# VH-VL binders against q9y8t7: the designs that were tried, part 12

Target 1, 261 residues: q9y8t7
Amino acid sequence: MRDSFLQKAIASAKDRTSLLEEIAGNCSPKPGRPSLSSSIREWVYRVGGAVIAEYKRCSPSAGAISTLDPVSYVQATRDASAAYSVLTEPNWFCGSIELIPYFARYKPVLAKDFIVSETQIRIAACMGASAALLIMEALTPRELQELAAAASRYGVEVLVETPDASHAVEASRLAPGSIIGVNSRDLKTLRVDYEAMLREVSKAREQLPGEVILVAESGIDSPDKALKAFKAGAQAILVGTAFMKNPQLREKILAELLQIP

## First folded at step 2 (VH-VL)

Design Ua6 (framework fv_ustekinumab)
Fold by ESMFold2-Fast, scan of step 2:
Structure Ua6 (fold): chain C 261 residues (1-261), chain A 123 residues (1-123), chain B 107 residues (1-107)
Amino acid sequence: as target 1 above (261 residues)
Amino acid sequence: EVQLVQSGAEVKKPGESLKISCKGSGYSFTSYWLGWVRQMPGKGLDWIGIIYPGDSDTRYSPSFQGQVTMSVDKSITTAYLQWNSLKASDTAMYYCARGYDEPYLTGSHFDYWGQGTLVTVSS
Amino acid sequence: DIQMTQSPSSLSASVGDRVTITCRASQGISSWLAWYQQKPEKAPKSLIYAASSLQSGVPSRFSGSGSGTDFTLTISSLQPEDFATYYCQQYNSYPLTFGQGTKLEIK
């Protein structure tokens, strides 16, 4: 059984999807969407790592995180960002699918939601998203395979979020060609466990084929933690809006990744 | 460090073709507009056009539409401005500049500028 | 097209002076105005965007104000390196347009 928060989020997603099915039937995936994986690989080649900058206005654990409008956020983040992670979940993360076209103008967009239906993937693609998040703990193996196949039909890349190395390996097998994320957050308590994530990223890197992109997703709140995640084997890190409130983190990540003196 | 490096000075005759370049570094080339601005000797700044390298979307000033072509080569982070047939009146300094837009607006301002390419067209 | 008119076309000032340059748009442009500084034989340098936002690295003696059609650039205490030509530019709508420039000269 899924935990109580995850169960509520999944039920909400199913309800939202039912209302969107008519709209989804009348839309076509936006052409010319840039590849998330290609952008990550380009940044890794140039500077040794990629940053997926997350626009997240609120969360269950933090409440209201940021009142920054998308314009101000893009101004602060686009120089060091390989991609944007955009929350489209409205009830707990204050997201909206309508944010995707704005961010997609500048970078590949990862649509971040509790995705349980191919309708959600189709709508994200219509709005301009390059990739969609699939949460392994929210899906059965069959559902993961079916949603990954649906994403492929719409030209949408998949980032599979996993809690540890063993699930990362399984996710890569079930959804070949996907980007693999390791999330150190306990979904029941929403507590961040950076050290656990770092260990699991290192273990996953040892077991996954070298061409599989590995993303470290949570607990990164300092430049040193970012550097350690890259050294553990992650090609990309996901950085939330917290660094907008921490100018030192932003400046130091920019210096490390862009090699600015 | 954000840097735009332009090609060297050109001396041409009327009727000749020319392609000048602007190479970007130190930033995500495909995430910012790239604009071109002309400055005739002793005169002010004239906007030529702007191109978005990510999708090659272009906007030209009406006075330059059909006179020049903007293009980009993303693989070498380079933008180009091209003339099929130069005129003496094309003699000017040409600047490239990185454009920053406010999303959903139709225009941009320029935060970093190249050093300029002097084009002299004389017989 | 939106016409941008700067005044004065030139002015003379001394080090330490407070200098004000104005820019007028023929139509409302909200706050979508930038200011640039250009020294002889050099490329323009961005000073201000969104009418009043200082570009990173620009000295605090520079400030911008205004909205709609009337805008000002102020230098609170002129320094020797500030003698240059200053341009405003609207980016509310295409085509993008620059003012004619204001030459700031040593008195």
Scores: ipSAE 0.000, ipTM 0.448, lowest interface PAE 16.1, mean pLDDT 85

Design Ua7 (framework fv_ustekinumab)
Fold by ESMFold2-Fast, scan of step 2:
Structure Ua7 (fold): chain C 261 residues (1-261), chain A 122 residues (1-122), chain B 107 residues (1-107)
Amino acid sequence: as target 1 above (261 residues)
Amino acid sequence: EVQLVQSGAEVKKPGESLKISCKGSGYSFTSYWLGWVRQMPGKGLDWIGIIYPGDSDTRYSPSFQGQVTMSVDKSITTAYLQWNSLKASDTAMYYCARLPDYSEWTYGMDVWGQGTLVTVSS
Amino acid sequence: DIQMTQSPSSLSASVGDRVTITCRASQGISSWLAWYQQKPEKAPKSLIYAASSLQSGVPSRFSGSGSGTDFTLTISSLQPEDFATYYCQQYNSYPLTFGQGTKLEIK
């Protein structure tokens, strides 16, 4: 047996889901949720790239990141963001499903959690989420297919997070129509690796159909790094810690992106 | 082999300046936070602060803010802890340590330097 | 600042004993707790991170548990080399803070 962080996060998610099943009852997906993929495509058409702004209060890598409240965050990011990624994992990322309705008023919301159950997807949809994260490394191929099918039943889009190009291609095959994310780690340090992510995004872009949306998720903390990710073939970038940690950097990245033709 | 090697013991007088070092090897120096810890004789461990070598971002413990300066020279994979004016109360063992900086859903490792003993006496 | 309190401050035990040391945080820290071992005149050694994950090279007789505010370090079968001072440390928020230490000594 293995006691990795991912394994602990999955076990915690299963425990949380059991409680939510008991409490939630028969909620209905909120009507009128905007499409994540459509928003990304619109921003790509208008300015050459899309930003998924992540509201993340804490993380394992950064500890406590920021006390910035949701209202202030939306005011600072709304007009330059295609979507919000909202952490609903409470133990390590300080997330809450209760954050979704606020962000959903303004942009499509990606519910970001260790999703292992159809119940998590259903609850996210009931709260107003347009999309849910599925982490390929946390799921078997069969589990990925079943959860993607469940998401489709609730009108929830899927972003499949993968560590490299070969997994990106496989994820697209297993869950057709999904948005594909690349979040690469250095094998020696297990830290998020921006350079590896760029290489893997480029490889994935070569192998995937042009209509598949690629999202770059690793280490984007400057306008230059954002531009290089788009150049590598990503249609969207997901930016979390940099925006939460440094409001000035957030403003600079968003201003630079608005200048893309 | 991942290793942090610190400079040798120092004996100083009150009011003198001092800069001690911590050299990293065997890992990506700019990819991990590096922390400094003080241990006064016969007492426990106190975090001084942490520095990220990739961009020199620093986080000081409130009790050490303004008393010491952390810096790095990433070209020689070395971190520094500096005092402008030493006090007798600065007498302690000082450790550098690589903070476990976990990416999402991954683990890290803590590695400690051997320590630098600083003695400040008149 | 988050205050970390260890109990007991000192503990006497015999080789072969099961030893438990506790650590309590003044506010919730999720699982962001590490345990360190320090022998006289030596630098601290990392034992456990993320409350329950064993550092590479650390014997399996060491284990950690807990979440939120209450944490434990357990040594299942005490060996002569395990007599040392043990520290917990939270890394949920800045400033990082250590417990006061638990000295484990021979009975």
Scores: ipSAE 0.000, ipTM 0.428, lowest interface PAE 12.8, mean pLDDT 84

Design Ub (framework fv_ustekinumab)
Fold by ESMFold2-Fast, scan of step 2:
Structure Ub (fold): chain C 261 residues (1-261), chain A 123 residues (1-123), chain B 107 residues (1-107)
Amino acid sequence: as target 1 above (261 residues)
Amino acid sequence: EVQLVQSGAEVKKPGESLKISCKGSGYSFTDYWLGWVRQMPGKGLDWIGIIYPYDSDTRYSPSFQGQVTMSVDKSITTAYLQWNSLKASDTAMYYCARLSGYEYDTPYYFDYWGQGTLVTVSS
Amino acid sequence: DIQMTQSPSSLSASVGDRVTITCRASQGISSYLAWYQQKPEKAPKSLIYDASSLQSGVPSRFSGSGSGTDFTLTISSLQPEDFATYYCQQYDSYPYTFGQGTKLEIK
């Protein structure tokens, strides 16, 4: 199901596609991009979970989130991050496709945007992205299949974001080999809900094949919430605003994952 | 500057229909939810509901569901609150107010308010 | 529905006083609480959001604190223009609900 903001974001993304073509031209995917899934699996084997650290300068409700520049952010997060999620949506999240090359020097990059065209996927790969976000609620089943197939042709992994376990199972069926994210909302408030996400991650883990990577994406703002998400069956967590605003939280989550002496 | 300008005071009889307006300016009208709040004479604030101007998605308080209709005309950046049949108990000040966030970036609070429209319903 | 209860319902104070108004939610709302100021015959104005974040343009004498169920609005040194009714509002769950209001009156 689509909500009002999602529909507006999709319309904006379609308009941006022509400008992206003009900026990047006929580029080819950058060779030597590391695998997002491989990095997640390595971290799971070593410490029981992976962190996808999100670099996000602003958001609709929070406005400007942090003045941290990319260099300072990488310095603070590199040693305990499996990957970086980099916002490329410019109108609401202050993102830029030009941020990808910097982060890609250090870790696999997930390009985070409202992706509606294979051109967005190709250009992200040209800039160095290893994976692209596909939002299940933003796409028809056919569009999801076609974009996942296009990503495969460019050597780009996909993370399919879903609202609940039933959609997670369907997404895995429609786009085999994809990473599956759960970003749940409370049905009464429609806001992003950590408790709902935990329940849906647990249900999805029971229903999905063991080799499918699950990512928890809702409301992780403390070490306790991170550990509970891993316990529920997520192999990775995506942490955005909390890491940008709170160095203390970064230190605590990273310390618990790294099992510091 | 963000402004919400509401229509003028109304005096109506029970059973009559009414449509009051709230015109937004100084911001991207379709990017923000807009809410309606009732304040009965000498009483506190009651949330009526919210509407997203981009596609007219609505969420009503259970106590107002079926009592009023929210709508927008985004071509003139205007939101409306409408009654098909007014009751004396509808006598109140009605405020429109902008919500600060989006669905993916909740929660929402009312960051800018209109000046209010006084509706008086008497026989 | 989440019930919001303010205390006191009315308060008399003098210019220069430190004033504290409290708001209690019937269930946990994390930090999803806003404070509004309403002067007679005027629309409410946003003062504080996310329990403790000051709205742009609001004087620094206003501050908010709390999380979960218990919240406080403090005015560190009351000014003449601060005499008004203050409302808390939760935005954790639909329907959004307001406290009954605290009327701040001159002593």
Scores: ipSAE 0.013, ipTM 0.527, lowest interface PAE 8.7, mean pLDDT 86

Design Ub1 (framework fv_ustekinumab)
Fold by ESMFold2-Fast, scan of step 2:
Structure Ub1 (fold): chain C 261 residues (1-261), chain A 120 residues (1-120), chain B 107 residues (1-107)
Amino acid sequence: as target 1 above (261 residues)
Amino acid sequence: EVQLVQSGAEVKKPGESLKISCKGSGYSFTDYWLGWVRQMPGKGLDWIGIIYPYDSDTRYSPSFQGQVTMSVDKSITTAYLQWNSLKASDTAMYYCARHLWSGYPDFDYWGQGTLVTVSS
Amino acid sequence: DIQMTQSPSSLSASVGDRVTITCRASQGISSYLAWYQQKPEKAPKSLIYDASSLQSGVPSRFSGSGSGTDFTLTISSLQPEDFATYYCQQYDSYPYTFGQGTKLEIK
């Protein structure tokens, strides 16, 4: 994402939040939601890494990605996934909050959207989400801190998406107990950069407490790229487009992990 | 080179309307936020608000909400600050400045300022 | 609103002196603080961002430090062109607020 796109997405999210407040009113978080962090830690313990599989029907960069329905996607991805990332942003990612209950039946769900209000977090939890995405670059430090606190009140875990190690460190300080994601871009072109993400994950791992879960995002489309992300210090990877097009990639990633001591 | 060039000094009477400008050049105008800062004679800096040129999204300081209007014209890479009815207390130097990240207004480039004098 | 207080409000110094200006936030702002220099009848110039990162083109005699609520701007060896007013600014939360300024004058 470029800064100009991010600002449009934020404006859209504010408008959608007003509507959601009217129709969802005062719903309560769904009980019995499984923990995202616990699932990640369990997969790391058993096989050395966790995969967050993202159900994403379209995106600004790729356009239409896949017509694969949620049932078929879960059947193809369930056995080797620690969690599902579910897009709820409708205008650019073809998402819907109504997708959350389906995926939540099987695995912890990360609600993926441009979250700018407590209402979005509460509604995601009402639908069954275990965690919500907060984008560091979309929020002031105070907004990040307040939204993370709100998530905690609803029993919702937070994954804070950051562009680099220095932001990752600050995000961890502002939102203690949060999962930290690194999704780096080339500052000259503003394109997502896999190599930059690896360098920043490695730097973040050195600076963050060992108990903080690091998630690598950006450009993972092969087992080799996944392994390099785990070796850089990530406990989990988040994979979208590649799994929508080739669900068997996650099984290949798992097989490679099992071969490494 | 990055430049922010502001309109010239204005002398006005209370009750008159005014629109001052800030023209950006040497960078992608719609990729940066533009902020406005007031400095009353002999006083410090006071943040007015910021505007995103791509879609005219604004965030105002509570003290200035409803007192001034920020706007942009993307076709000429220009931002505006406007008053419908000036007061003597509006007498000040007005600066525009840019920043990259939406939540991080560490202003890296500033305009030269527009002096607005409001007197009877 | 976060109140930013600078100390001193003014000081007199001689060329070659080491000068320290402080800025205190009414609540924690981590490292989200910038420093600006304003010469008479000129626009402010960015000096420091993220409390300690020097802007490109700014002489190395300028440095920033601090985190949380207490911050300092240091000029290691004052030059004639450094006589100016200095402002701190927090960007931890809206509304963004500036300190009242510290005027650095010739002794």
Scores: ipSAE 0.006, ipTM 0.456, lowest interface PAE 11.6, mean pLDDT 85

Design Ub2 (framework fv_ustekinumab)
Fold by ESMFold2-Fast, scan of step 2:
Structure Ub2 (fold): chain C 261 residues (1-261), chain A 121 residues (1-121), chain B 107 residues (1-107)
Amino acid sequence: as target 1 above (261 residues)
Amino acid sequence: EVQLVQSGAEVKKPGESLKISCKGSGYSFTDYWLGWVRQMPGKGLDWIGIIYPYDSDTRYSPSFQGQVTMSVDKSITTAYLQWNSLKASDTAMYYCARQGYFTSPEYFDYWGQGTLVTVSS
Amino acid sequence: DIQMTQSPSSLSASVGDRVTITCRASQGISSYLAWYQQKPEKAPKSLIYDASSLQSGVPSRFSGSGSGTDFTLTISSLQPEDFATYYCQQYDSYPYTFGQGTKLEIK
């Protein structure tokens, strides 16, 4: 067993999903959910880039990040955010599926979890999520295709998280129409390499069709790093820990984004 | 009570092989990375690398890649640092240290007492 | 590689003094910085992690602050056992790197 953290997270997700299958019944996706991809494209058209602001209370690498409540977070971020990424994984990221309805009132919501079943996607959509995260390294090619197809049936968009350009290209082939993310995080150490991520984003942009939305994930904690990610070819960036921990940094990054032509 | 106990001091000649050890106790050995740090006489700390005892996966500093080998025997909760051919420039104190993983921060929270390696003719 | 620079390289102080040691990273490391204390002929001991969190058992006179590139270790009221060399270390990216050390000497 190579990536023991990932395997523990997957096992936990299966247990949570089995419980939800017994309790939740046959809920239907909430109508009127805004499109994640449409919001990203609109922000790229208007200002040259999009921010997916991540509400994350804790993580394995950072521990407790912030006690900032959802209302305060939305007030601080809504004017310059294309979407919210909401952690629903409870054991490692202090997440909750119950957070989705609040954020969904304002922006498209990406449900961020170790998704291994159709039930997780369906329940996220019932709560108001527009998109769901699929982690390529957590899934076989067949599982990725089947979950992407299930998401499509529920009207849920998919963001496939990949570690490098080669996987990004494969993910786009296996799940056509998906948003593609590059996250250069070592799953065993949970460490991020921002420069490696930039190189992989640039390589992925060269190889992916122009209509495929590319998201740079991890290591973006300054306006300069955000601008470099857009310059490398990402249409969107995903920013979590920096926004939660440093109110001053949030103001600086958002101010820069509002001024991009 | 977390403890890392290292093997005793070594005096060697250039060209000789050497394997030093670091034995962990008081915690789940396979749930943490184990790192090695070199300190040359009168100098600061140099990160050598880390090994994950569960599957022996390694991360080396580029300056130490190919110079030393890290390994582990999880059945006796012991990590090793090995040289095939010692050089005088290998003279240093060598520390092992536990590195957090998963819910633990990724700094070196507990250190061994060190193994002094002296390489001279 | 990320270069870690400490200032000063050495300082002399008296028991009861407030002592400040700084550490600067050549690029942003968020809060992924630890401080270690090393007494003569002893292994390093962890003091602070995540820039400002005290290791269990470390006296409250030690504190850390900073984020991004500039970090500070403060000892509010120096005790005899605090005379040692102090090292900062980044664990944001490989290879992990240490500062050159700050030697704190008795006046």
Scores: ipSAE 0.000, ipTM 0.448, lowest interface PAE 13.9, mean pLDDT 86

Design Ub3 (framework fv_ustekinumab)
Fold by ESMFold2-Fast, scan of step 2:
Structure Ub3 (fold): chain C 261 residues (1-261), chain A 123 residues (1-123), chain B 107 residues (1-107)
Amino acid sequence: as target 1 above (261 residues)
Amino acid sequence: EVQLVQSGAEVKKPGESLKISCKGSGYSFTDYWLGWVRQMPGKGLDWIGIIYPYDSDTRYSPSFQGQVTMSVDKSITTAYLQWNSLKASDTAMYYCARRDLYSGTWPYAFDIWGQGTLVTVSS
Amino acid sequence: DIQMTQSPSSLSASVGDRVTITCRASQGISSYLAWYQQKPEKAPKSLIYDASSLQSGVPSRFSGSGSGTDFTLTISSLQPEDFATYYCQQYDSYPYTFGQGTKLEIK
């Protein structure tokens, strides 16, 4: 079975490009954006791992996740987060590009969307994003190379999301200097697969140069799962649904990742 | 239609050089990885490697690294597999195959295959 | 390298039969498995990718299942044109590896 959702999301993103051009015109990337990779490396140095906290109000698999407002979310997560992942996809993830400026006041922002055009990257940078998500499964190898090059021209870092180690290695070759994410799914159910992600992170770490930042993205909903992802070779984890649904879990997982000297 | 057309059968002596071809048509040649697969007489399929035509990046099976060279000429949408010095053990059918780019959530199996080039190396 | 083992190496069947071919990986490959059909003196033809996804133009009597290390290819009602050798292939890790093949013969 093919995942038809990805095809619909890509088509929607292409249609939204015209609206984004109308709204933002010839805007310039906002100066002074902090580096996502530098923040991750600093947190790894200080406490052994970094957390990218994702603000996500809904998703296709979970439906409506939370009515938690951005102010409350930042207050709960700011001191233990290296970065924010902000959904800008409106149709399935209840996102908005207008959320970026708020989160960018506090931490580097990863703009999370189905990015298929240079225009989406430029406008995210204009809003204050430090990095943009490129989904390897949504792009041809040439499109990935061209979008990564475009991001570099705007001073935007790239996180390439991959399903496994083989794609992670290919992504690193096609987009040198990118942060690499591993987000694995069970092929029958299309649900996130934490154990598969751990295996693939471990394989990718073995094959990638040591300086490449790996991000684990599947099924992390407890401190123990977070620690195992770091031990498998990830420098950062991306946590969304668990933090949005359960504020107490957010407090617990973030607190346990802090090193107390 | 999308197709891969390979060069004709070759009969060579040990020590001779050889270059066989695989011409792509009906698609954007530089956007898809192209693989090579060997099948010895009466045996199964052995993966040789893949090449990305846009920049000529290659991934070889360890068994074939240094024994054979993959290359492309994107101006004529053609990939090549070449030997500097053939051995009798190189006798086989050689297939080229396009790596699927759009196979859904878990892509990258082969989707289109060439008809094959029979290479016979004998004294 | 990941070793792919098919079972059986050959089987004989009649038109209308349900046939099942298995493929086992020496380590977990998730669902990064493809099935190919090869008729005598012809190039392989792609049947299935992602362990269970049918390639465009392939008849619905073909189906695949499995994940991790154990995979199956099923033909629900065998047709005369289905007599061929079938290969599984993993694409989880380089180098890509094929099973040894299962020859489906007329009974």
Scores: ipSAE 0.006, ipTM 0.436, lowest interface PAE 10.7, mean pLDDT 85

Design Ub4 (framework fv_ustekinumab)
Fold by ESMFold2-Fast, scan of step 2:
Structure Ub4 (fold): chain C 261 residues (1-261), chain A 125 residues (1-125), chain B 107 residues (1-107)
Amino acid sequence: as target 1 above (261 residues)
Amino acid sequence: EVQLVQSGAEVKKPGESLKISCKGSGYSFTDYWLGWVRQMPGKGLDWIGIIYPYDSDTRYSPSFQGQVTMSVDKSITTAYLQWNSLKASDTAMYYCARLTPYGYWSDKYYGMDVWGQGTLVTVSS
Amino acid sequence: DIQMTQSPSSLSASVGDRVTITCRASQGISSYLAWYQQKPEKAPKSLIYDASSLQSGVPSRFSGSGSGTDFTLTISSLQPEDFATYYCQQYDSYPYTFGQGTKLEIK
């Protein structure tokens, strides 16, 4: 089964990339971008886990999430976040590539979009992004390898989003040095499944080399769920909708981590 | 109830054409890849290829490329495996099976979860 | 093509025994491995996918393990209905190749 939404998102991304090529042309990656992986490792060393805070104004499943502006969001989240994930997909996630420079002033930025071309990666780096999202389910193995190689040429780190442990292991093999994310969905309904994500994170941690950063991406909306994800083996969590609705949740998650010596 | 029901046994002579069928029911036919597997008498399983019913995208094993043709008729939720000219070496049991996609744009899968009962093809003079 | 080799080719066991069947890939396949059971004159049935995940409805006495190149299928307490031929299949690289099969026979 092919996801019809994913097919539409990919087609849209190809169209948007053509327009971005016309406008941005031969821009060069912005120098001095901070490392996403280094920031995650530093937070893991200091407090046992890292949070990637996602700025996402809307989504297909949630509709309009929040009208919170970027300035207010950064003020509420920056002291407790290792990085920002910034949506640049405009049609379903209300994102914009123009948001990257603002967030990049404060933390490493993960450009979050349906990335299908190296031009999208280059332009994100031109805007100041430190890392780009590659969605395993949106790409063939060859496309994943080629885009990861392209990212490396631009000095852009890659976070490969996978639905389960087997994809996570394959992604690490196909794109060595990448950060690996687990974003599990129920195979029949395609709905985000937090319990499945915990099982798959645990399985992936057992199979991946210890130096590979593992990110949990599904259904984390409370401090307890965040703590369980870290205990399952994730070094970082990616939190979107919950932070857009309650940015102070991040500080509560940090407080829970500090209770575990 | 998810089922794949294959056509009945066939006895043919070398040089004859043949088209066997695999009918899906109880699921969204166009959402799953279908694979074909050959089993020679007393031997193991040989991978023939896969077809995606939504757009009729096909991938053949190199050893079967040009030997058989896979096709689909979406209106009756049926997949086909066809020979233009049968050989004695085509004598085998042929299975169809449903593949759960491993990723949306990948041709990988979580194994073949539902199998047809098989179609025995005998080619002799 | 990736070659899959099963060991042993045949095995005799008694009801209640723990049985282990091995599958080796000629190159690394991560966890992209499935196990199938085939009874005489019947279609194969899916047992395990993703090296260790049980298909719905498969008894818990079946388990799979391994990653990379070495994989095992274990039956913890053999039942009469388990006498069959078992096949592994890799789906890391196309074409998706099968092992030669392991025939599990009554001792």
Scores: ipSAE 0.000, ipTM 0.403, lowest interface PAE 13.4, mean pLDDT 85

